# VHH binders against Uncharacterized protein YOR385W, part 1

No score or structure here was measured in a lab: all are predicted.

Target 1, 290 residues: Uncharacterized protein YOR385W, of Saccharomyces cerevisiae (q08909)
Amino acid sequence: MRGFSGQPLSDDDNYRIEKTQRNTIPERLHFSRERNMPIASIFGTRGYFVFSSEQSYDKFKQTNFNISTLDADGVGVPLFHIVQSYNVIGKITRSSPDFYIYKYVLQGVQDPPLYSDCKVICQDKVFRLCKILYCEIYAHQGFFETKYDFFYPSKTQPVKKYQIIKQSNMRDLYSTLDGMRFRWHVKFYSDHFRLMFLDEDRLNYSNSNQKERQKPDQGKSKAPDFVIGHYTRTFSDILPRSTSKCSNLIIGEHSKPDSLGITTVPDLTQEFACQGALIHYLLHIERERK
Structure headers, positions and changes below count from the first letter of each chain, unless a header shows other numbers; antibody chains are not in Kabat numbers.
ipSAE, averaged over its two directions, is called F for ESMFold2-Fast, E for ESMFold2 and O for OpenDDE. V2 adds 0.75 times the mean of E and O to 0.25 times the DockQ between the complexes of E and O.
[cut] marks letters that were taken out.
Atom coordinates printed by the task and the answers are left out, and those that the model quotes come from them; centres of patches stay.

## First folded at step 5 (VHH; from a33 with Y99H)

Design a29d
Fold by ESMFold2, look of step 7:
Structure a29d (fold): chain B 290 residues (1-290), chain A 120 residues (1-120)
Amino acid sequence: as target 1 above (290 residues)
Amino acid sequence: QVQLVESGGALVQPGGSLRLSCAASGFTFSSYAMRWYRQAPGKEREWVAGISSSGDSTSYEDSVKGRFTISRDDARNTVYLQMNSLKPEDTAVYYCAAHEYGFLDDFDYWGQGTQVTVSS
């Protein structure tokens, strides 16, 4: 018997997201499913590629970078490519970002040009695949924290200040997105980050007028963490000169189960995927230092 | 105009060595990953070796690993392929290719090729 290749993520309770319609949770977070987005290294390239599904990653591996026919749903091509900038002078002067995130966009061959310059990757008689600059990430390193600004040239409000904050000597990352607050939490000696929504009820306990000391042995909590995503390290293929999966992003979203390609990834999922891609790259950089 | 010019191909006996060079002009060389490919008569072009735009990552086809070494000199806009312990199956036209920002499926520029022949 041949099962699905790849990861045992669909049956692992550690990778579940909260699926609720509680009124204390913003409507945008009322997710219907999880999207599993592999992050892969492609031999001979800089940076990392994010795929919209395991199926899309598996199909991409079969083509080995030679694509003769484009799928209408965009299965079998990457969604994002994150690259670290090495322009030191540009980073110091803030004239260059610290990271670039490129997005792959599928268009009909008769569709109008994209709003910005694009690189045509491949084309058949029906579709063309373009690569555009989707997001730039600027790091501002302070004494106690590093703050990351995300710039999205194609969005109406392109600058997302302090979308990610990483405290010095701490691995957790804090996120603010459209007025909502999140935490990418990771346990000691783990590479499994859990993306948690921080609702107002949890925040208000710590902001009480008179600070109350924690009571030991409080019993079991009744209100669980509201987990909406995960980043995990995985092994799938370890072959030289090839594509190899490094990790998975699992993000809650509202979409159909057959939404496997790049054409149907919701905007909010894409924003969290950019955060997850940054996390992956930061872990890579940290490991190179050791 | 963008150009990639390979050189150093020659006729050599089995066990011999060659160093191929690929001189680049008309683009920002340090921003591009560089690769060597080869094509034997009647066969498709195949990948041989690659080096990242930063130069910190190299890789090789299994049949050439330990015999070939790719390197780059960004000051001279040149990528090299040192080929040692050459075998008759290494006979091919060798091509240099440049890929912007690590795009594996996007070959922005190709050279004209240089012939390597390994024969007695």
Scores: ipSAE 0.000, ipTM 0.118, lowest interface PAE 17.5, mean pLDDT 75
Fold by OpenDDE, look of step 7:
Structure a29d (fold): chain B 290 residues (1-290), chain A 120 residues (1-120)
Amino acid sequence: as target 1 above (290 residues)
Amino acid sequence: QVQLVESGGALVQPGGSLRLSCAASGFTFSSYAMRWYRQAPGKEREWVAGISSSGDSTSYEDSVKGRFTISRDDARNTVYLQMNSLKPEDTAVYYCAAHEYGFLDDFDYWGQGTQVTVSS
């Protein structure tokens, strides 16, 4: 029984997040732990599955999603399923989603449905497992940038919406969530994305650096990047199996250490996970084109 | 067996209106999100509109927003597409779809389609 110690995938600082209690940083980002979220492919299925923990992923592999093995937290059940729309090829009008993200929702059988469009996947005397359309992603290709609009149709009004922007000449992605700005940064030679919070000082610095690409300002000590998450393929399964881990999301989170299943994933984490899922898919598409 | 039967397709003049119906059988209609698609000659099938299982949420393709309205009658197991201010560009075979959320896959059950032609 490999003791699934909620321990980070690696003691490598490269995959750690910054923990802070600085007043200049939004309290929401005062993370206490890292959630390791595997992204996996399943043979014969489309898209990718995002798990809430390594433990959940492992349990899924072991049980082949037997409901009798479900616990109250939903360990062993994927959190998300992201798929690409069939209509993406030759899409003249961007009127339909390019990607769909489905969410698996575990509830008590006596509980009222959390979502109006809850498709029951399985049910026993205690638990009801549903799959819902959680997020729609619309891609807009511009000349200089691609924009990805995230819509959450299942959420009560107002519908939550945010955007990711990818410049054509850069691999980095920028997003805004609840007024907070984030950057998925990746080095050119790597597929390791670092999720960074952009505070006012850093925003100014980024803006200045865009302007100052002209003058090597020698002296201003680059404030260290506030890294709050990672996307990495470093821990992918080596051999393709029926279920294969393709990548990991490591996301900072303010939650209890024993939060391993789908029932206790914070909303912010879910949003980052949706972004990460998209990143993963985009990378896949890029690789397939080569 | 899931069955969807579209009806209401016709030849109409630009600016005209049509109401498409899709009668569903063989499944619990009220539990399914319903969608309309269309396929023009030589083009790929495209999404037009969707309605949630509860009927509380609707969505539309940008080109049809304000002109088309999707609705459902669960008592009749029918989904409708009211099409107003029709344009030649709306000419297509229109398909009704019931969206199935599988554990590992999602897919749509399809009808046979109904032809809508908008021409002067």
Scores: ipSAE 0.206, ipTM 0.599, lowest interface PAE 1.7, mean pLDDT 85

## First folded at step 7 (VHH; from a29d with G50Y)

Design j4
Fold by ESMFold2, look of step 8:
Structure j4 (fold): chain B 290 residues (1-290), chain A 120 residues (1-120)
Amino acid sequence: as target 1 above (290 residues)
Amino acid sequence: QVQLVESGGALVQPGGSLRLSCAASGFTFSSYAMRWYRQAPGKEREWVAYISSSGDSTSYEDSVKGRFTISRDDARNTVYLQMNSLKPEDTAVYYCAAHEYGFLDDFDYWGQGTQVTVSS
């Protein structure tokens, strides 16, 4: 499907993040740059792949996992692969997750294996590319909301990391991560989600509905939305035997501008990318039900 | 338990047509993309055709484009390969496959295959 007018979005200001430092904003969110992380469908595969940069995606399109040479930064391979679980009985009994997120990890071939449960995708004389189970997602459908719990498996026991909540009659998604609260906000008739941090002023303002009747004055204004990321869809024609870019995540981070491969993506960026990957998949599922 | 059963292979003359079927069970068929592969004597197994889970996207290996058509019937849990204008080079065992759990080129099951022979 093509977008509404067949044109890409023309307002680049819609894809900026907030860089203003405020005392109510955790230091972890004082970002200096945006990372563009394409989401793609790869011919002949299930689910969707997240790439660490546009440059990495462009390089991957030339090889499509027929990789003979790996670079030290891991440019030209995916970072994440999200798939929906099809174990219907396990999902009904809640003994299996609803989604899996796999991560691609680069290791030196001379290093001891760190991941006994990994799948080796390819290697050259220097590096080995492995695919590991990174995250399991459990969906809990309620009448008014669906909760998506993210678990990070470990050798001993899975650890719950964070949760995304979708209200049944609304498109916005709310998430928590390490005690921080976020909102993926989408405008009416749009697939552009803005990831916003909900600071103490925003939370307290919402909880004090009666105080919203205070007399107007020029010194009192709502704090600006603290936007730290974006999800946007790309409508491309499907070509035979092709990899198609489906969408983009734009996520704030602390990193060097030449951080293009999978080895240099900050941990926090990776977590927001997992949230964005779920959102992308949920949009796909919603459209298939039509 | 996932099962894929291919059928419809036969001996046919060059220029002829065949329709292969692959009956699937043990999984939610409508949620899987399906593929056909073939393996000629003494050669590696090669991809032939792909159809998305929704059925709205198809793709073909270059040598079969315009001659082969993949389709699916979700009500019957079956994927088909219509093969027209058959050539001796199409002689192979044909397999259907479903891709699961996100590992590239990993499948839960390959069928036993169905033999297609194109000879004068």
Scores: ipSAE 0.000, ipTM 0.124, lowest interface PAE 16.1, mean pLDDT 76
Fold by OpenDDE, look of step 8:
Structure j4 (fold): chain B 290 residues (1-290), chain A 120 residues (1-120)
Amino acid sequence: as target 1 above (290 residues)
Amino acid sequence: QVQLVESGGALVQPGGSLRLSCAASGFTFSSYAMRWYRQAPGKEREWVAYISSSGDSTSYEDSVKGRFTISRDDARNTVYLQMNSLKPEDTAVYYCAAHEYGFLDDFDYWGQGTQVTVSS
């Protein structure tokens, strides 16, 4: 399987996206390709940047974020910038978002604005690059679970919102998007998350696994998980640099092979990328506390 | 100095109407999207309404949709929340907020809030 990077995704089953045409699976999840999205840190900046492709990340490193090198697809520009709120340390009242995700938007200078509240950061005769507040994340810590509310204020009506739930006793994250249930699954001693679609049969299995912890012997005929994405740090830069890749999101997608820039990322992919960005940040926070 | 001052909070009966105002100063108001939040006793602060900097885009929390209207007057540096068909569940302190963000930095500005009580 050739990822968008043109590099053969190592036949490592660990990073494969399941391709299906099963009728029991929503059509929108019948992915044909994988988008490899690097998450990087930039020296002197806060938070993390999510790129639309490895090629985009590489170009960014080469050009040092020079807009003059931009193509029509926005290759070389980050897709997202996730930051933690400044108020997190003093938040007596969690009245403000815990995280902000900004989106970089490339459009022609003559084009109408794609989003409201577009902050122009660069402009030439052909392109305008804007930064917008794309997503707000509110964290709510409960006794048994932590909830993360995702709000997309820049989107036109209806306002899209969803919640990620993390149970206190597990590292897994659960979300519902457009009526579809998903699970970010991670092994206890791993930072590799697998994004899985939960069908009705699997939902029943997850509920039963709470019960199966008791029966040792029944052959784990675990129905193969429908994996549609990955978060991994396997390909991270070992040494800190001015620009360092910290992790990769690999997300199943319906897109053209040459879809490498920020202008061609599907909405669903963007949503998973936002979730992945949060996961990355949470892992970072966890590491810093140790 | 950036300031946001909410006003208009009152005690009203169920089914009543109220208009909240938030007067802004100390920043370029017209360049900022504005939001209303509310916090009920014993509950977390929740998002209520959004209006873009241009005023051409609005959004609402589901429970207030169709009842509340957010608007802005840039000439007066004021954002409004028209609340109709008020319910006891709408009882809360209401806050206005402006979010400042740059290329690398962001900051939230908050008002002190205004009390809205809906009771028979």
Scores: ipSAE 0.274, ipTM 0.663, lowest interface PAE 1.2, mean pLDDT 85

## First folded at step 11 (VHH; from k5 with D108E)

Design pa3
Fold by ESMFold2, look of step 14:
Structure pa3 (fold): chain B 290 residues (1-290), chain A 120 residues (1-120)
Amino acid sequence: as target 1 above (290 residues)
Amino acid sequence: QVQLVESGGALVQPGGSLRLSCAASGFTFSSYAMRWYRQAPGKEREWVAYISRSGDTTSYEDSVKGRFTISRDDARNTVYLQMNSLKPEDTAVYYCAAHEYGFLDDFEYWGQGTQVTVSS
């Protein structure tokens, strides 16, 4: 089934993020603008690609990876490529990642190499485009939840940075990043996820044994909802043998409006984009289980 | 035709050291990042260590940081795990794995494992 089509990106209030200076919101989340990051499929390749802007995706559609001239800001190339692992034994034994996220990085050809573990995708006389392993995602399925652990292998001794938890029988996902808690919330019969910052409720009445059997009413639902991003599907038939936009991520960030290429995407935006890329892939897998 | 063969597992007392080796054949070793995993009896397999294709990026699971060191020797097509200050909790079968950084396909290759036992 097609889901809830007809939610256009041009509805200003549907796909906006909150821009605030509220003291209850960490300063890292006092964003100045929204970044629209298309997610697309490319014929002949596995997985999905995340672009840094609509403009970057539009330029890429005209060239694919047959790029003779690289833009200095990295407009017209993907930012991320998420791929599901085919290692069935490793996934059953929890011994290998369930997903890989690769990142495209732009380097000057005259600058010293920054990444020894990269695959050169293309190069002109000024720039070299490389693809590196950016993130590994491990899924741990339980009765009540599935946990997705994100690892960032890099030169600086990469470690697990955060976890996404999907509760069984619910489509919402919860994540913790740098001590902050978030919820990707989706309404029933929708594929529109809203990324929200959450405060924990630590009132004694919320933890009282006498009150634990009662349904919490307004206390938990009144915790500050601060929308910082969106995932939305573009409902369209994916055209055969073509590059097709499948969905959009809209993420709040600190950046200038003309920050369109891969070189200017803030690190926090990239972390949320990885979460959104996983959501996209999980929805794809769910739809293919017909 | 791809083979990964672990060796060097042994019985050792707590506080001791071991060096594990994983010899690779049937593929271009220098094109692959390498990982070590372990699985204790009755437990799930867990990641232990990672080393990049070039060997200049490494990472470790929290419980082994500062005690274990991963390295590689591309001339011998071998990845190593130096394990120091061993604890009974390190008792497991240790496996190595290889993954190709590839746009076109996603491959992982596994060894058969080598037993490490740390007992009083």
Scores: ipSAE 0.000, ipTM 0.178, lowest interface PAE 14.3, mean pLDDT 75
Fold by OpenDDE, look of step 14:
Structure pa3 (fold): chain B 290 residues (1-290), chain A 120 residues (1-120)
Amino acid sequence: as target 1 above (290 residues)
Amino acid sequence: QVQLVESGGALVQPGGSLRLSCAASGFTFSSYAMRWYRQAPGKEREWVAYISRSGDTTSYEDSVKGRFTISRDDARNTVYLQMNSLKPEDTAVYYCAAHEYGFLDDFEYWGQGTQVTVSS
């Protein structure tokens, strides 16, 4: 396999993020680093927690969710908590979300609250940690596809909405963020998802109703994908513990290398993390049904 | 049969210019985005330039920005790479690729390449 740059993919390249400044790639996707975001389960809790870094996750494990000391970056604090709704009626009527994503928000004690519905988790003399409802996910099952609507209810920010589409006969997921199109691609019999940006020509191709192109066999090589992220279970904990890592999100990002805490996660990364969290949950549901 | 044939490669002095051509046959040229790649001795093949199907969008590797220009002539089924202000570091075999988009996977058809040597 060749990377987007045309370089042969090594085993280490399985988790490579493309770093480019190409004009055909939106500036927002000109990444300079990778953020590794563990997804974990915590004993006695529902759903899954997304961490902003491995270091944050490790610190969390050490503190055993006892956040007695808050730092300015919020290292050791989960970024997201995704849970599935119990409301069966809501699913039928589409009146309630199928999933909730909560966000942990770290602020100065003297700062005005960013969110009106802030549940204070802990507070010291300098910082306040709150848990807020960040995202609602509505699943709509169609005959040929399932649509997942993401709503970001914020009283302080404009409501943001985007959609993920999964075709019934495919495992891949497609999303649109701020006019950019993305694909979560997974191979058969794999749980490794690659997040790819769909460039202009690919976008046009998708819009043109999948014209069956005759694929001549001669000289044909697979073109490199513009991979900007990964979901993988390769690094999961083998033994269940009070806190267990279930998977990792690896997302391209334009940020400082020392950006490890929840206060340092860009909005785009957060959006991808929400998608990744959903993917993780869907995979879990699928496994439980088998 | 799909065929891409590169031409125009030569030995030039630093600061010189070359125009590479890639003639395509055996497929609907206008339906493909085109790319130029290069591979220097002992190095991996790297992307150099991109032009969309419509020709409206172009992109370049950072090291060649401002010096190289990619263009296409659909009537002639040809893509070009104008290379100006050539540097020794530009010495490589240059390859033309036609990018085919698929529902699941994308593909590229490759030429055999043309040698560009920049030397004093």
Scores: ipSAE 0.038, ipTM 0.321, lowest interface PAE 4.3, mean pLDDT 84

## First folded at step 14 (VHH; from pa3 with S59V)

Design q3
Fold by OpenDDE, look of step 14:
Structure q3 (fold): chain B 290 residues (1-290), chain A 120 residues (1-120)
Amino acid sequence: as target 1 above (290 residues)
Amino acid sequence: QVQLVESGGALVQPGGSLRLSCAASGFTFSSYAMRWYRQAPGKEREWVAYISRSGDTTVYEDSVKGRFTISRDDARNTVYLQMNSLKPEDTAVYYCAAHEYGFLDDFEYWGQGTQVTVSS
């Protein structure tokens, strides 16, 4: 891809996360770093696993799925496990959960349970690792769009609902999180999605473009897309292994550089990771149908 | 061992009502979302109703909306399906399902089913 300057975009440019402190950008999106989150498949298992870092993924591989050794940060443990519902074919209406996202939760053994529905995976003298149902995803297919509803069942937290919308004629996905609007944008013939924040100016532009093909007023330099994340398959494993990296989520966040484990992932990052996991699964389904 | 046992299936006339029960054992019932499925003769199994772990979320297939109600009693490890205004099209074997998951694996457990027949 040639940048505006005609120069081939460096690989760095392709995965750039904008780090800004602009006042027009919500503070939550003032990122200091990016988190690289591998999405992997594991032989003999369903769905995909999202890891909190490359290092975590690598450690997981090295331990050969043995998580008997837990560290305080949870490095080497998947963050999420997304699976498709078993009854996909029998759905007259997509009103039941289509996907489940499980979360791996690490806590001290002396700590009160964070979740009442925690399935203990392993426990040592210091830490307890649990797997919980974190998110239920309901797909609703309309004539012009498909909506994906994200339900976060938590007994301890208010039920949060988020939605992703995909128009039938477009590959892009739109989401709203806590009043903020986002777009997963993908170019034609690409599987690289860019996650962009849609500011008020951009929202107005998108709404206007639906009405009047009005020629971008020559004078208003289209503010560069505020890219806050990426989904890419560029770094996928070529050869199938017991554990194979299928894709990467690169998400901007405000965290310490050494935040590698599951205990260090901000909520916003987790939400984007859930979206990314869904995107990955949808792409997989699409490929399988071809 | 995980067990799901459906009951309450019967022959009823159109417009009638039935209440199905699914008794669960062998697992922490409250930790699992529950579903009802049905399979009519010559048709594929289809989901009918869903209830979340907390019970706060219920979802229904369109054809049963307003007629069927799913509920759960965690103290009794039982999920229910109240079926009102039954139609011949509701004739099927009804199954209860629970979703289980391990570290790397997930599985849906099924009951043996209970026959519901709606006929004049």
Scores: ipSAE 0.061, ipTM 0.494, lowest interface PAE 3.3, mean pLDDT 84
Fold by ESMFold2, look of step 16:
Structure q3 (fold): chain B 290 residues (1-290), chain A 120 residues (1-120)
Amino acid sequence: as target 1 above (290 residues)
Amino acid sequence: QVQLVESGGALVQPGGSLRLSCAASGFTFSSYAMRWYRQAPGKEREWVAYISRSGDTTVYEDSVKGRFTISRDDARNTVYLQMNSLKPEDTAVYYCAAHEYGFLDDFEYWGQGTQVTVSS
């Protein structure tokens, strides 16, 4: 029985993020709050858009890209735009990504462009809103698993790479980021993914579980060890010929509650948001096969 | 081997015009955004103009805006800089640079440069 339909995000038990000072958890994961990041479609465009907050999404719905003044914090514009590549030749030769993630960036109008191949979306007297290629995702499909390689090219940051692995017979996704290991866990009949940190002190328990044929349902008798985020689908904001919210991505972070715009999203949150954007797209692709 | 060769630099009088060319080889030209930079002696390299991979976006440094035009010819693997209303302040060695589409920003290629001198 399908037991959900547009469940509220304020259901504290279902969408809780662990907030801890435990020494066994890396300090980078000692989060202070949750950021809710809507994922939406915009009529007439490819792909999906990730917003930095509900407030930013709500403001965007009032304007769509008809922006006369830019907010200094970047409230009311998207953070990311994920698009699936249809470059058949580039995919066959593995010379082009399977997905692109573009990022919206505010820059002073007095500054030259710092990014190769950016698109200026709009500007006012003070700020310019630019769209840049932020992340490339390469899918490597094998017989037993698909590996998704994430690359974050930038002149201002070291090149960062990480990988997500999805086994062919499972829905869960596993990733490693900066030496930390994570699991996006989902029940078979659900589209609610829980992002969990897999600390190294829990490896001995996991290895004990791996000695035998592990029943998927029996794993439910042991709740997730350390939940740091969620991806949930929503039906409450699907409207034809408009901007429609498709899902919510909830990520733990260090930030203030009034950190609502694109300029104040922490780097780690942005990296998890890219993972969530891929999950959303993979669910879209899976749904279209029905 | 990747190669960028600038040409067209010359001595010109103030108010004159020049067209710089940058011929590219050894890579898929249509997959790269192109930039022009310039460097006066003893000064840091400064960005002058940018053209996107598709050619549909161009951006200019403020001091050259309205005077310089960047363009590309993908059939000839060449990027151009049309320089009009030249000033003595435009005197520099001009370099073209290529950036791979995909934002490997530190992965760029440079030419050898071409000298532009604006003087009476």
Scores: ipSAE 0.000, ipTM 0.129, lowest interface PAE 16.2, mean pLDDT 75

